VHH binders against o26223. Designs and how they scored, part 32

Target 1, 191 residues: o26223
Amino acid sequence: MKLLWTSQHIKVTVHIDGKVSKMDVLEAIKTRRSIRKYQDREVPEELIDKILDAAMCGPSAVDERPWHFIVVRNREMLEKIPEVHPYGAMVKDAPVAIIVCCDSSLEKIPGFWVQDCSIASQNILLAAHSLGLGAVWTGVYPLEDRVEGIRRLFSIPEHVIPFSVIPLGYPAENPGTRDLFDPDRIHLEKW

## First folded at step 3 (VHH)

Design a111 (framework vhh_8pnl_2)
Fold by ESMFold2-Fast, scan of step 3:
Structure a111 (fold): chain B 191 residues (1-191), chain A 119 residues (1-119)
Amino acid sequence: as target 1 above (191 residues)
Amino acid sequence: QGQLVESGGGLVQPGGSLRLSCADAGFDFSDYDMAWYRQAPGKERELVARITTGGSTNYADFVKGRFTISRDNAKSTLYLQMNSLKPEDTAMYYCARKPFEEIVHFDYWGQGTRVTVSA
């Protein structure tokens, strides 16, 4: 199915566990966790639209913006992802997944599309979290078997490279937060 | 990404006990949920027991009350205490690390450890 975007924009209030909250950007970054268990609830199309809008706002090498996205809601297709992605078992239980792809014909400088698509993938995770959803980045590129499996399953052209598969839903788990600050990795003025 | 090495299997009579060990060689063991799987001839590999980083456990119905999963983070070792063993428990036993925050995860399956329950 082809998604049609309109000039309509709705303002969605962030909801976490049924509570209205306002999350600043640092809080979103620090509290985002990989979520692999989802409630049996549909994700509104308007929230997916907001997530994809955020994904496309990332920086890219020479502004090449090589990303394309496949939005998968079809249960039969979601159930086939674990057959070609050994760590995608949770995708079958998600209401929706986004496949981040690179259109190599849009590449202006060799190799930087990996960084471009990584930025888009992380923006999807952060935007989902800010909207009260949970998501997980399941890696595809550069694992050849996963790349070709996903390409075949979703009829992706040879010049387009599937980069990541990101299932999304309302979270059914709360793993808590991490304290990862390591000052030994910070060097002042010189290495 | 390191190697997981299973040990402690053997031949035991019905009603007997065995303790399996899984040594972590190169992982940050304390950061991962761990699990024991088994595979009998002609069957798919099936989950036996899981333990989280916080110590919460979950067991397959066919081993509840007989098997106990535990971990020693200081020794980077996962254990499976198997009591009241039955012939149906005969299988190769494997340990595995569960996905966490990795965007790419690989399970390392060793040779496993063989458990045979017979008279």
Scores: ipSAE 0.239, ipTM 0.606, lowest interface PAE 2.7, mean pLDDT 86

Design a112 (framework vhh_8pnl_2)
Fold by ESMFold2-Fast, scan of step 3:
Structure a112 (fold): chain B 191 residues (1-191), chain A 119 residues (1-119)
Amino acid sequence: as target 1 above (191 residues)
Amino acid sequence: QGQLVESGGGLVQPGGSLRLSCADAGFTFSNYDMAWYRQAPGKERELVARITTGGSTNYADFVKGRFTISRDNAKSTLYLQMNSLKPEDTAMYYCARKPFEEWIHFDYWGQGTRVTVSA
């Protein structure tokens, strides 16, 4: 509740105060890296609200916007995630994690919720990076055991599908920038 | 060439040890994050251990305290030291170069090396 109200307030603040990112969009995309080591520092609710606002701004098939988000700050719950998610070992060391979910009852066109939730997940990563935080996308869907493990751990209803777990915090590592441009993957006018 | 070649698998009794190796013929080995994955029959492929270019490591909970991932950049070789092996460790083991950290790692190189833990 408090977190959702802060998000709405942040939207107003952006319009009246003119929030300016220190990096442009291309710089943010090119310099974002997966971060798995976090400082022992709290992430303010205001930053989480900005990240969630950005997550919900992604394009969505037929504007279905099927995403729901669980914000996890409870240490005991974060420490249990690695028990049901083998790739999620770093989550226990993060100050906060966001679980991206699909509410299947909001689905207007079958199957496109995967793309919708992928877009929301990427927006979380980019928004976190632009705000000076580090994050990593740990995959849940379509691995059945991870989906059911996360569902049980967080009491997620059967009609809701956990898609990704994204731990985030102030970065305690700097893996550097990747040079990933490959012109051989670009075809002009035909394959 | 660019291929990764896994080796060191075999048959071992419960409680035994094996050391897996993954040789990368490329001169750019030191520029890539490396990982070990495994797949048992009828199961999904799963991440076992990961090591960054800087040497930072991450392990799946089911191998913590038993397995150690390491790299030798001078030899362009990735290792997995497996101790206190259990029957449930039986799988084909794959190494991957520059896996997608943001997602589930599917980037496998080579044919893998088989590990069988049986009484």
Scores: ipSAE 0.000, ipTM 0.151, lowest interface PAE 13.4, mean pLDDT 82

Design a113 (framework vhh_8pnl_2)
Fold by ESMFold2-Fast, scan of step 3:
Structure a113 (fold): chain B 191 residues (1-191), chain A 119 residues (1-119)
Amino acid sequence: as target 1 above (191 residues)
Amino acid sequence: QGQLVESGGGLVQPGGSLRLSCADAGFTFSNYDMAWYRQAPGKERELVARITTGGSTNYADFVKGRFTISRDNAKSTLYLQMNSLKPEDTAMYYCARKPFEEFYHFDYWGQGTRVTVSA
């Protein structure tokens, strides 16, 4: 037996040092939690680009893809969100937030834009989690006061509907584990 | 991010010039390596010019000294200045965006802009 060019120990160290932490799809879905406390640390623009790319890969009704996104990093603007969104207090402490919007002029089937924007919002949450970030979906639509408040704050046109505000950052909390599987909600063949 | 829009193509005489533009709507353009490719009738797409996020440029031998690639990050726009055009430059020209991480395997192409060089 000839000795290898590098020892097994050295190979293991190289693999560990060069390894990217990746979640499989089921792990990402099962371990994602709403994160409302963030480190005082900037999120790289590259990660936001990756998250938005993932958001646009969701299915949409008749491929209408009505989503638009506003990326908010300005501290003054983030601090104003809680004024128009009562349950968005954590947004002011996040380094960045994404506002998911629907351009109603792109809608091909009435009403399905809600499902389209819900899929985009969930993809943002999953992508953020897979990249080591924390995020939370704060609801805007269908609450008219919040819709109009966010529209005015970010100069959103009348034909565009703000759907959700999703603050993101490196997590400063680790919420407990949840086991949500309930077999009583599964019906075979009939109700 | 699949919204790349090329423009600026047209019909020119040999020796003429054109400036192609590629607009990247809505995202962090400055984070991406950008490239121009072309496809002549009946041929495969080939790299014409590339510009990295750090400003490094690379050109195919057949365009060196005649074409210049540049970017305007403030306008999220990529340019290709084409001088001393030849009939063999006739092709559809495509803008491409390369992600930083290979895991994504995303290859973003626009619809292309047609360049015809003839008398």
Scores: ipSAE 0.000, ipTM 0.067, lowest interface PAE 24.6, mean pLDDT 81

Design a114 (framework vhh_8pnl_2)
Fold by ESMFold2-Fast, scan of step 3:
Structure a114 (fold): chain B 191 residues (1-191), chain A 119 residues (1-119)
Amino acid sequence: as target 1 above (191 residues)
Amino acid sequence: QGQLVESGGGLVQPGGSLRLSCADAGFTFSNYDMAWYRQAPGKERELVARITTGGSTNYADFVKGRFTISRDNAKSTLYLQMNSLKPEDTAMYYCARKPYEELVYFDYWGQGTRVTVSA
């Protein structure tokens, strides 16, 4: 079955098999939703590779590109994430998760790695959506207990900082669209 | 944390009114933006109305002027007053805590309450 959405006169078609017909960038940004329910179906390695390629295409301060990624498919490991991440209950039901990390040895400007890894995380969400998958960003940094819990669970070295955990899979829910434009947040010329 | 429980649905004639309620047993209701969504058979869930912690409201075009969202923080309850109901409003109505992409929060859904508008 195909699901059709029309927004701003742009048609977006998603196939039940996870194939996407076509979606422009603005529509992808506007229609992406956090997905926390997944089909019991494997995500092909080819799609993960495309998502990670997109993740690495983000702008980075002084081109430091400090990101590293851990791809987790092991069910036993996915089931342990909720033990160290209180808001990660859905991860145990996902076929795969990506952990976005910062390798601090690659950092050229102190602190900008947070922006770099945020951009990479958002690119993962958008790329997954464009490929017919659903995903959600579960926060790790700067919550010290979560950072250390994830580090210990995945044997992450001291100089590497886990930033986010993003479960993804073929969506088993369709939460609909969001109406988020708020003109009160736009200030002309001055605050 | 808390459970969202919707109520107030039922069968009404076109032009009728219903008031939906969503009770949140959690201790953090006042800290969350709240929303009403609906889902008709064969369709995606769609946003009906949203209310922020500060009381700002936003409505889908198809309900503007007919529906009013409000909240009572002292009672930890969200409301949707539905007037001038149409057959097209027939759906399951869901309460949600802040459908936003914040790193530390996620959407919570209630079980829904059924609204049928039929002559």
Scores: ipSAE 0.000, ipTM 0.138, lowest interface PAE 12.1, mean pLDDT 82

Design a115 (framework vhh_8pnl_2)
Fold by ESMFold2-Fast, scan of step 3:
Structure a115 (fold): chain B 191 residues (1-191), chain A 119 residues (1-119)
Amino acid sequence: as target 1 above (191 residues)
Amino acid sequence: QGQLVESGGGLVQPGGSLRLSCADAGFTFSDYDMAWYRQAPGKERELVARITYGGSTNYADFVKGRFTISRDNAKSTLYLQMNSLKPEDTAMYYCARKPFEEWVHFDYWGQGTRVTVSA
């Protein structure tokens, strides 16, 4: 038995013979934090595949599933993202980033693609956390300069809209868990 | 060609009974909410009954008290027991896996099984 602690509220039990224990869903939701510092360590393709599988399992309006994903591992490309995204400085230090995109030709109901891509982005963050990785959501849409900057960097067609950039890697920081429950935001029966 | 296969439809007289079955050849049956929909010629598909992965049931008003939805996770099979059948129940009946969100449509349908209620 080897027990690894990644934060005050995150524990991973690794069996030396290759078995691992996983967080339950509520633990994953409550302990996930934005991670902006990453170890100099490669993320296996198998983990990225699991994360993208989880992203595509999100609900979407009228089942339109408009999402496409760009997986970026090229160091030169990761280093260029901060030039077009003011809050993306950490991306240059990540081993990999996922760009969540909407293919507008797949849209069945106007405007709901934003919600669809938000759900996919959250699934990426939760799946990454459940697999022992850290990630952060950086917004692209609806900020026109960021949308066009990312589009140009990654040769994204005009009918496809970059929605978010999510760098991820093994975490090099442990910010701890936030207590965010606020009963004043819960209204029974009416406002 | 999907993995959901409906059966058990047929011609029955008013007041009769039929039991519909839906076999899911996939591994994921126990993880999904399941539903029965129907569609009469020239009409939109409408929800008949739903059963959650946990076994909770929900019925359209026009079938309450007459139809019973059930599932057998070990056999990956969904059932619809139809009693006191009426001519207005005549339709193609479809089995579907249902997402948990109300405004997400069923994304996986069977081929359907035809139910005709007539003399």
Scores: ipSAE 0.000, ipTM 0.092, lowest interface PAE 19.3, mean pLDDT 81

Design a116 (framework vhh_8pnl_2)
Fold by ESMFold2-Fast, scan of step 3:
Structure a116 (fold): chain B 191 residues (1-191), chain A 119 residues (1-119)
Amino acid sequence: as target 1 above (191 residues)
Amino acid sequence: QGQLVESGGGLVQPGGSLRLSCADAGFTFSYYDMAWYRQAPGKERELVARITEGGSTNYADFVKGRFTISRDNAKSTLYLQMNSLKPEDTAMYYCARKPFEEFVHFDYWGQGTRVTVSA
């Protein structure tokens, strides 16, 4: 009644610190973990550029691509994020954070910006992992208190909605990998 | 804005009762699992009781049958009813939110409320 999904391995080559690393796409997806402890080491701008490029390559409803990104490196600003985001305590210790935002003026189909920004957020996490960095998605939308707190802190205009705050850096922890495959959640041809 | 505030602690004699409250301001309270933790002097912080968004409860063995965790989603408030209190229950009590089990620890804590059980 249920079949195991067969996956093919597709290899991706990326450059890290002038060196070439290879990570299979499936390996990247399966081994990515939320990282909340970071080394006291700066992340090069070139890596952030690669991560943001990957973020913008996600599929988007009616190709609306409503995402905007705020890159935060200022220590004083990073230290203020936990005041408006209770699950963002680790952000103050990260060398950099990316705030994923939706510009509602770019929305072509109502409501799908949430999926669009979720895809962009996940691409940031996967790209960071593939580049030897660790990151974690801390949720902002749809929690109104967090949305308004982040909006005020970063002077975000009313038509732009902060969606997620993603601190990232070189990992200072190794939680290992999870085995999450559950065949009971796979239904053939219908429920 | 998004702060947990514990209250209801105090001094009580062995065998007595206390009801702790935790107000969750500014969050969508009903979407989160909630928990009570405690930390006694010189000990690590330990889980006392947990309640899921659906109302399922779990208790540490050392409080099972004596403590009851409950929630009021309309008031965004978490409660801990503590009965048959013992001197070893003396601790700072903290409430916490944990939306996902993948978190090793609770990333948000209130200021705590102190419970002292002494004759």
Scores: ipSAE 0.000, ipTM 0.135, lowest interface PAE 14.9, mean pLDDT 82

Design a117 (framework vhh_8pnl_2)
Fold by ESMFold2-Fast, scan of step 3:
Structure a117 (fold): chain B 191 residues (1-191), chain A 119 residues (1-119)
Amino acid sequence: as target 1 above (191 residues)
Amino acid sequence: QGQLVESGGGLVQPGGSLRLSCADAGFTFDDYAMAWYRQAPGKERELVARITYGGSTNYADFVKGRFTISRDNAKSTLYLQMNSLKPEDTAMYYCARKPFEEIVHFDYWGQGTRVTVSA
């Protein structure tokens, strides 16, 4: 709901959504952390839609935009992901996961779909963080056993390549801030 | 920026046991896979064991059945239980944090803790 006013300034406040607090882009990038512990609380579909909108706004090689997304909320399906993904144990505890896929029929330049799907995955992580959610990128491509396992589990066609599995939810942990700036990696004018 | 601090090394006789600990000084522990490496004098560092956030483990062949890696995420502490120690296990032992996924590089190294196995 909303904060409502009548002609007599009678106020009704509902605590479903307060004023949206927006972090700036640099703050979002610098404070995003991998989150693997989630509250027992559902993520509204409206937030997932916003996250996927952001994912599709990334740059892509020759504007091929080869990404497709599978949104998984079914508990039985989430519980099966760790069977085909050794680093995906936390997925069973998440309220929802997004599987980022490449539709190879949309590929216009060979090999750049990996970069396209990486950009989409990072945008999912940043958008989730900006909306008060936590998420983590678990890798699928280029590990053939994980690619095939996820493909079979979710009935993904042969021309579509699963790239990453991103569980997300309201965070139940609060990792500290990291300072990763390393000036030794910056070269002026030449190497 | 902060460092990992290893402890628990020492001198033991062949067949002895040691338990190494690694504490994360100033960083979040839950965000990383963790590993133990070792380096003998004049040798390169080699992987001994790794553990994911969820507790999945992988061991080098030369320690399988003798060493056990474990973690306590609430205490931000990593452990290596070393049993049936051999002279060949003599090395400086290091813990390392890495992002999840086996193919990515480690973030931080500690100063190490020395293990000497001799009669």
Scores: ipSAE 0.000, ipTM 0.146, lowest interface PAE 15.4, mean pLDDT 81

Design a118 (framework vhh_8pnl_2)
Fold by ESMFold2-Fast, scan of step 3:
Structure a118 (fold): chain B 191 residues (1-191), chain A 119 residues (1-119)
Amino acid sequence: as target 1 above (191 residues)
Amino acid sequence: QGQLVESGGGLVQPGGSLRLSCADAGSIFSDYDMAWYRQAPGKERELVARITSGGDTNYADFVKGRFTISRDNAKSTLYLQMNSLKPEDTAMYYCARKPFEEIVHFDYWGQGTRVTVSA
């Protein structure tokens, strides 16, 4: 119960010698995990608003900021996502999902919208984690069948491209810690 | 380093059983979602069963109740227990992995192991 209570608060906290502290940026980056199992518990709209605010704070090529977001809470719509996204089975059990989209009419430099939407997607994952939620990035673009499936399902216009589907909720799993540091991928001065 | 190695395939009679194994040497196995796919002659590759890094399983309708996917993280090995085998199960069976942080399709594949179900 104590673990579930702590994870349900607005910010993830670390308890050190009875002193409550906030998760710092490096801790958030290193401890964020893809979460695919969620509690049967509603995510408050205030937390979604905070996550979307964070999503829009990412750097964007030539400041084009082409992102648009669809917030999906409707159970019937969430249950249809796995029909068009083979790796989206967990979405049907999530209380909410965010679809990250690119409005191509806002694009100023060709191709960089992919990087812009990737940054927005990662900010959603980090913000969710910092708020005690779990989330996972399920890929849509550049897989044409998924792009068209999601477009049809959510009535997305032709000039808008669905980029990712991110289900989120209070976590019902704890996959633990990963040690991913690989010094063989670091080259000093030259390759 | 990171190529998957499948084993355990063979020739069996209808109603028989086989256990397939997939060894993932040189990888952080416990961090990966794992899957078994199959490809019958002249057909597309299809998902048979999937297991997440957290142990959650998902099965194709045509094997549900007959096949069981499992993993042993200490041995870095994925298993597929196949019971009540049918001629329709004849295929090359492939192991696939993605990191737990996977956002796209399984794109790390093994070389496959052949399963033939016939009299």
Scores: ipSAE 0.009, ipTM 0.272, lowest interface PAE 8.6, mean pLDDT 83

Design a119 (framework vhh_8pnl_2)
Fold by ESMFold2-Fast, scan of step 3:
Structure a119 (fold): chain B 191 residues (1-191), chain A 119 residues (1-119)
Amino acid sequence: as target 1 above (191 residues)
Amino acid sequence: QGQLVESGGGLVQPGGSLRLSCADAGFTFSEYEMAWYRQAPGKERELVARIYSGGSTNYADFVKGRFTISRDNAKSTLYLQMNSLKPEDTAMYYCARKPFEEIVHFDYWGQGTRVTVSA
């Protein structure tokens, strides 16, 4: 395991009801982990609204903002996701999942919707983490079987492409932090 | 990312012991949940033991008290100490890495190591 001092020289705390208990952006980015085990506890609608607001605030190619989101809380529907997504078993145990979709009719530059939906997916993960929740990105696009399975399960129109399924909840695991800085991947002035 | 390579299998008499090893050249071994599975002829693959990144463990009821799973993060190696072996433990043994930060998930499996417990 690596020891990472993620809070050195960073003020990560804000005042909430007289107590200091909020992380800054850099801390959120560095400490976010994929969480696949959730407490048996509902996520308030207000937190989902905040997460989706953050999802829509990312940069988008020519500001096309092609994303649509499906919020799934229905237990029977969550239990069906593993039938069409072989690595989505944890979704059935989550209190809620968000499906990130691209509406291709909103696309202004062909192909850039993938970047747009990737940014939205990462913002969901970061916003969830900043609010005390855990989440995991389960990949759908570009795996054709998963795309079509999710489309059929949620009655998604032909011109809309399901991109990712992100279950989330209050975390029931703590994997710790990662130390990923690799200076060999940084090139100055040229390759 | 590297291949998982199991070793340590062999032929033993009932009541004997074996230690299985699984070498993972992966850069982030310490962050993965690791597991041992087995598959006997004509049966489906079944979970034997798992170990989480923090060191906590789970065991199948049929091996609890006889098998011990452990990991050496510095060596990127997973172990299974098997004591009081029974003929029913005869199987091909596989180690697996479970996903952690992958957005497209695949279980990584080795080719297996054979354990035979003769009557």
Scores: ipSAE 0.135, ipTM 0.506, lowest interface PAE 3.6, mean pLDDT 85

Design a12 (framework vhh_8pnl_2)
Fold by OpenDDE, second read of step 4:
Structure a12 (fold): chain B 191 residues (1-191), chain A 119 residues (1-119)
Amino acid sequence: as target 1 above (191 residues)
Amino acid sequence: QGQLVESGGGLVQPGGSLRLSCADAGFTFSNYDMAWYRQAPGKERELVARITTGGSTNYADFVKGRFTISRDNAKSTLYLQMNSLKPEDTAMYYCARKPDEEIVHFDYWGQGTRVTVSA
């Protein structure tokens, strides 16, 4: 196992064959950070496929799996996303973005799709990180202007709800690690 | 999808009454739990009342039977009947929704309607 250092002092673990090593699940969870700066480097389709595979492996309410994914690589479209998403400025700098959507026609129980799409979105973030990419969750739902903006921009039908926009790329920043453990949030047996 | 729009706020004297409305134009209203929140100047936003999809209601301690939350699914509208208003009830009132009672956060907010209780 070799460690590669970027100019940003980002540690990348690679296998002997030069491939980026996958993180174990706890490492991925604990070390993941939102990444909003990306290298001018394309993301291979194979990595996107793995990320989407991971996105579809999460649980859903009564196994309804309501999620759909729009993979956006078109530069013009990426550049338009910030126009309808005020906090999506970094999307224009990413080589690719995944839009997570819910098909309401697939819902078996109303409302749980938010949990389902959240799980899918988080799996995207974790998978991306484990593969040496950086990503950030930009919320679309439940803000109407963002939902409708993304809907119009991507011609999303009325029964489909855009949930999140997740830009992805090789990271051009290293925000470091953080400790979020808070024992005061843990209650034993009762509140 | 649809914006929550609050209305019915205004200026009233102590002991007076107001009826707030919240119109939900975008989502299937009947599929969501709904709530009223309020935020007074310099204070944090606080829950006033909740109503589930099944019609169960909960109220904050300060309500003390003075307010009634209700919903009309046919009109996609949430209501808050406020009686025996007090100066301390002065706040911006917001409606919010969430898809299920098991979900801990409300997913959408209106712009609010101002309630002022003053002699």
Scores: ipSAE 0.000, ipTM 0.229, lowest interface PAE 14.9, mean pLDDT 87
Fold by ESMFold2-Fast, scan of step 3:
Structure a12 (fold): chain B 191 residues (1-191), chain A 119 residues (1-119)
Amino acid sequence: as target 1 above (191 residues)
Amino acid sequence: QGQLVESGGGLVQPGGSLRLSCADAGFTFSNYDMAWYRQAPGKERELVARITTGGSTNYADFVKGRFTISRDNAKSTLYLQMNSLKPEDTAMYYCARKPDEEIVHFDYWGQGTRVTVSA
């Protein structure tokens, strides 16, 4: 994968089965889909590093950047996630998952860490897609049982809050793209 | 509140046919992948068939060649055509909407429709 800056746009080169393809940022946003079926194929560490670099480049409230990430590749640990996250069944079949966390000691303004971690989560999904991977955001916060289940499973300290679990892999499904533009949701100058 | 209502079940002889329907009244049906599940007495719920928004289908091995899943987006209805029914097909049949782009999913099942295959 190669990042190029041109006219305020990022051009991303993606490797797909040995073939190089290009994807613009708008294309990435519009064609990204939640992927819950993965090939039995390892995701290289260098791709995870690129995804996490992109995750940390998001804006944050008063530049607090409260995010921390747990990268899970251990099969036994991935298999335990569905036990504490009832709609995370696909995680056990993924080669890797990223847990997005908030370190509350880094929070500078109350409550905005949720937006910060949402931005990081979406950047993970977009970066994965741009690199030829599929991913899905499975919600953890603010569901107390999921938050405490994930905390216990991964030995997360009390001042850190697990926010989302994002399994990733080479996609084994292609749901296609959606056209969701609704002009009735756009108001000019006033409501 | 319930959004999916199953119907079309009944008592049928081995080798007979039934057509199940699942009607949606609360969401944009054409936007979601749909599935049929069944639960036999004393067994866990299992996937029978899936259909994508584009019409691509996938079947459990135990129903391949006998069951056909289909959808009518104009009527917001999902169907399961069941042919060559066997006593082993006796179960409560449920339809479900597959998760799509939601970051939080809450499980939702209809009340089901009962299928009994007996001589």
Scores: ipSAE 0.364, ipTM 0.694, lowest interface PAE 1.9, mean pLDDT 86

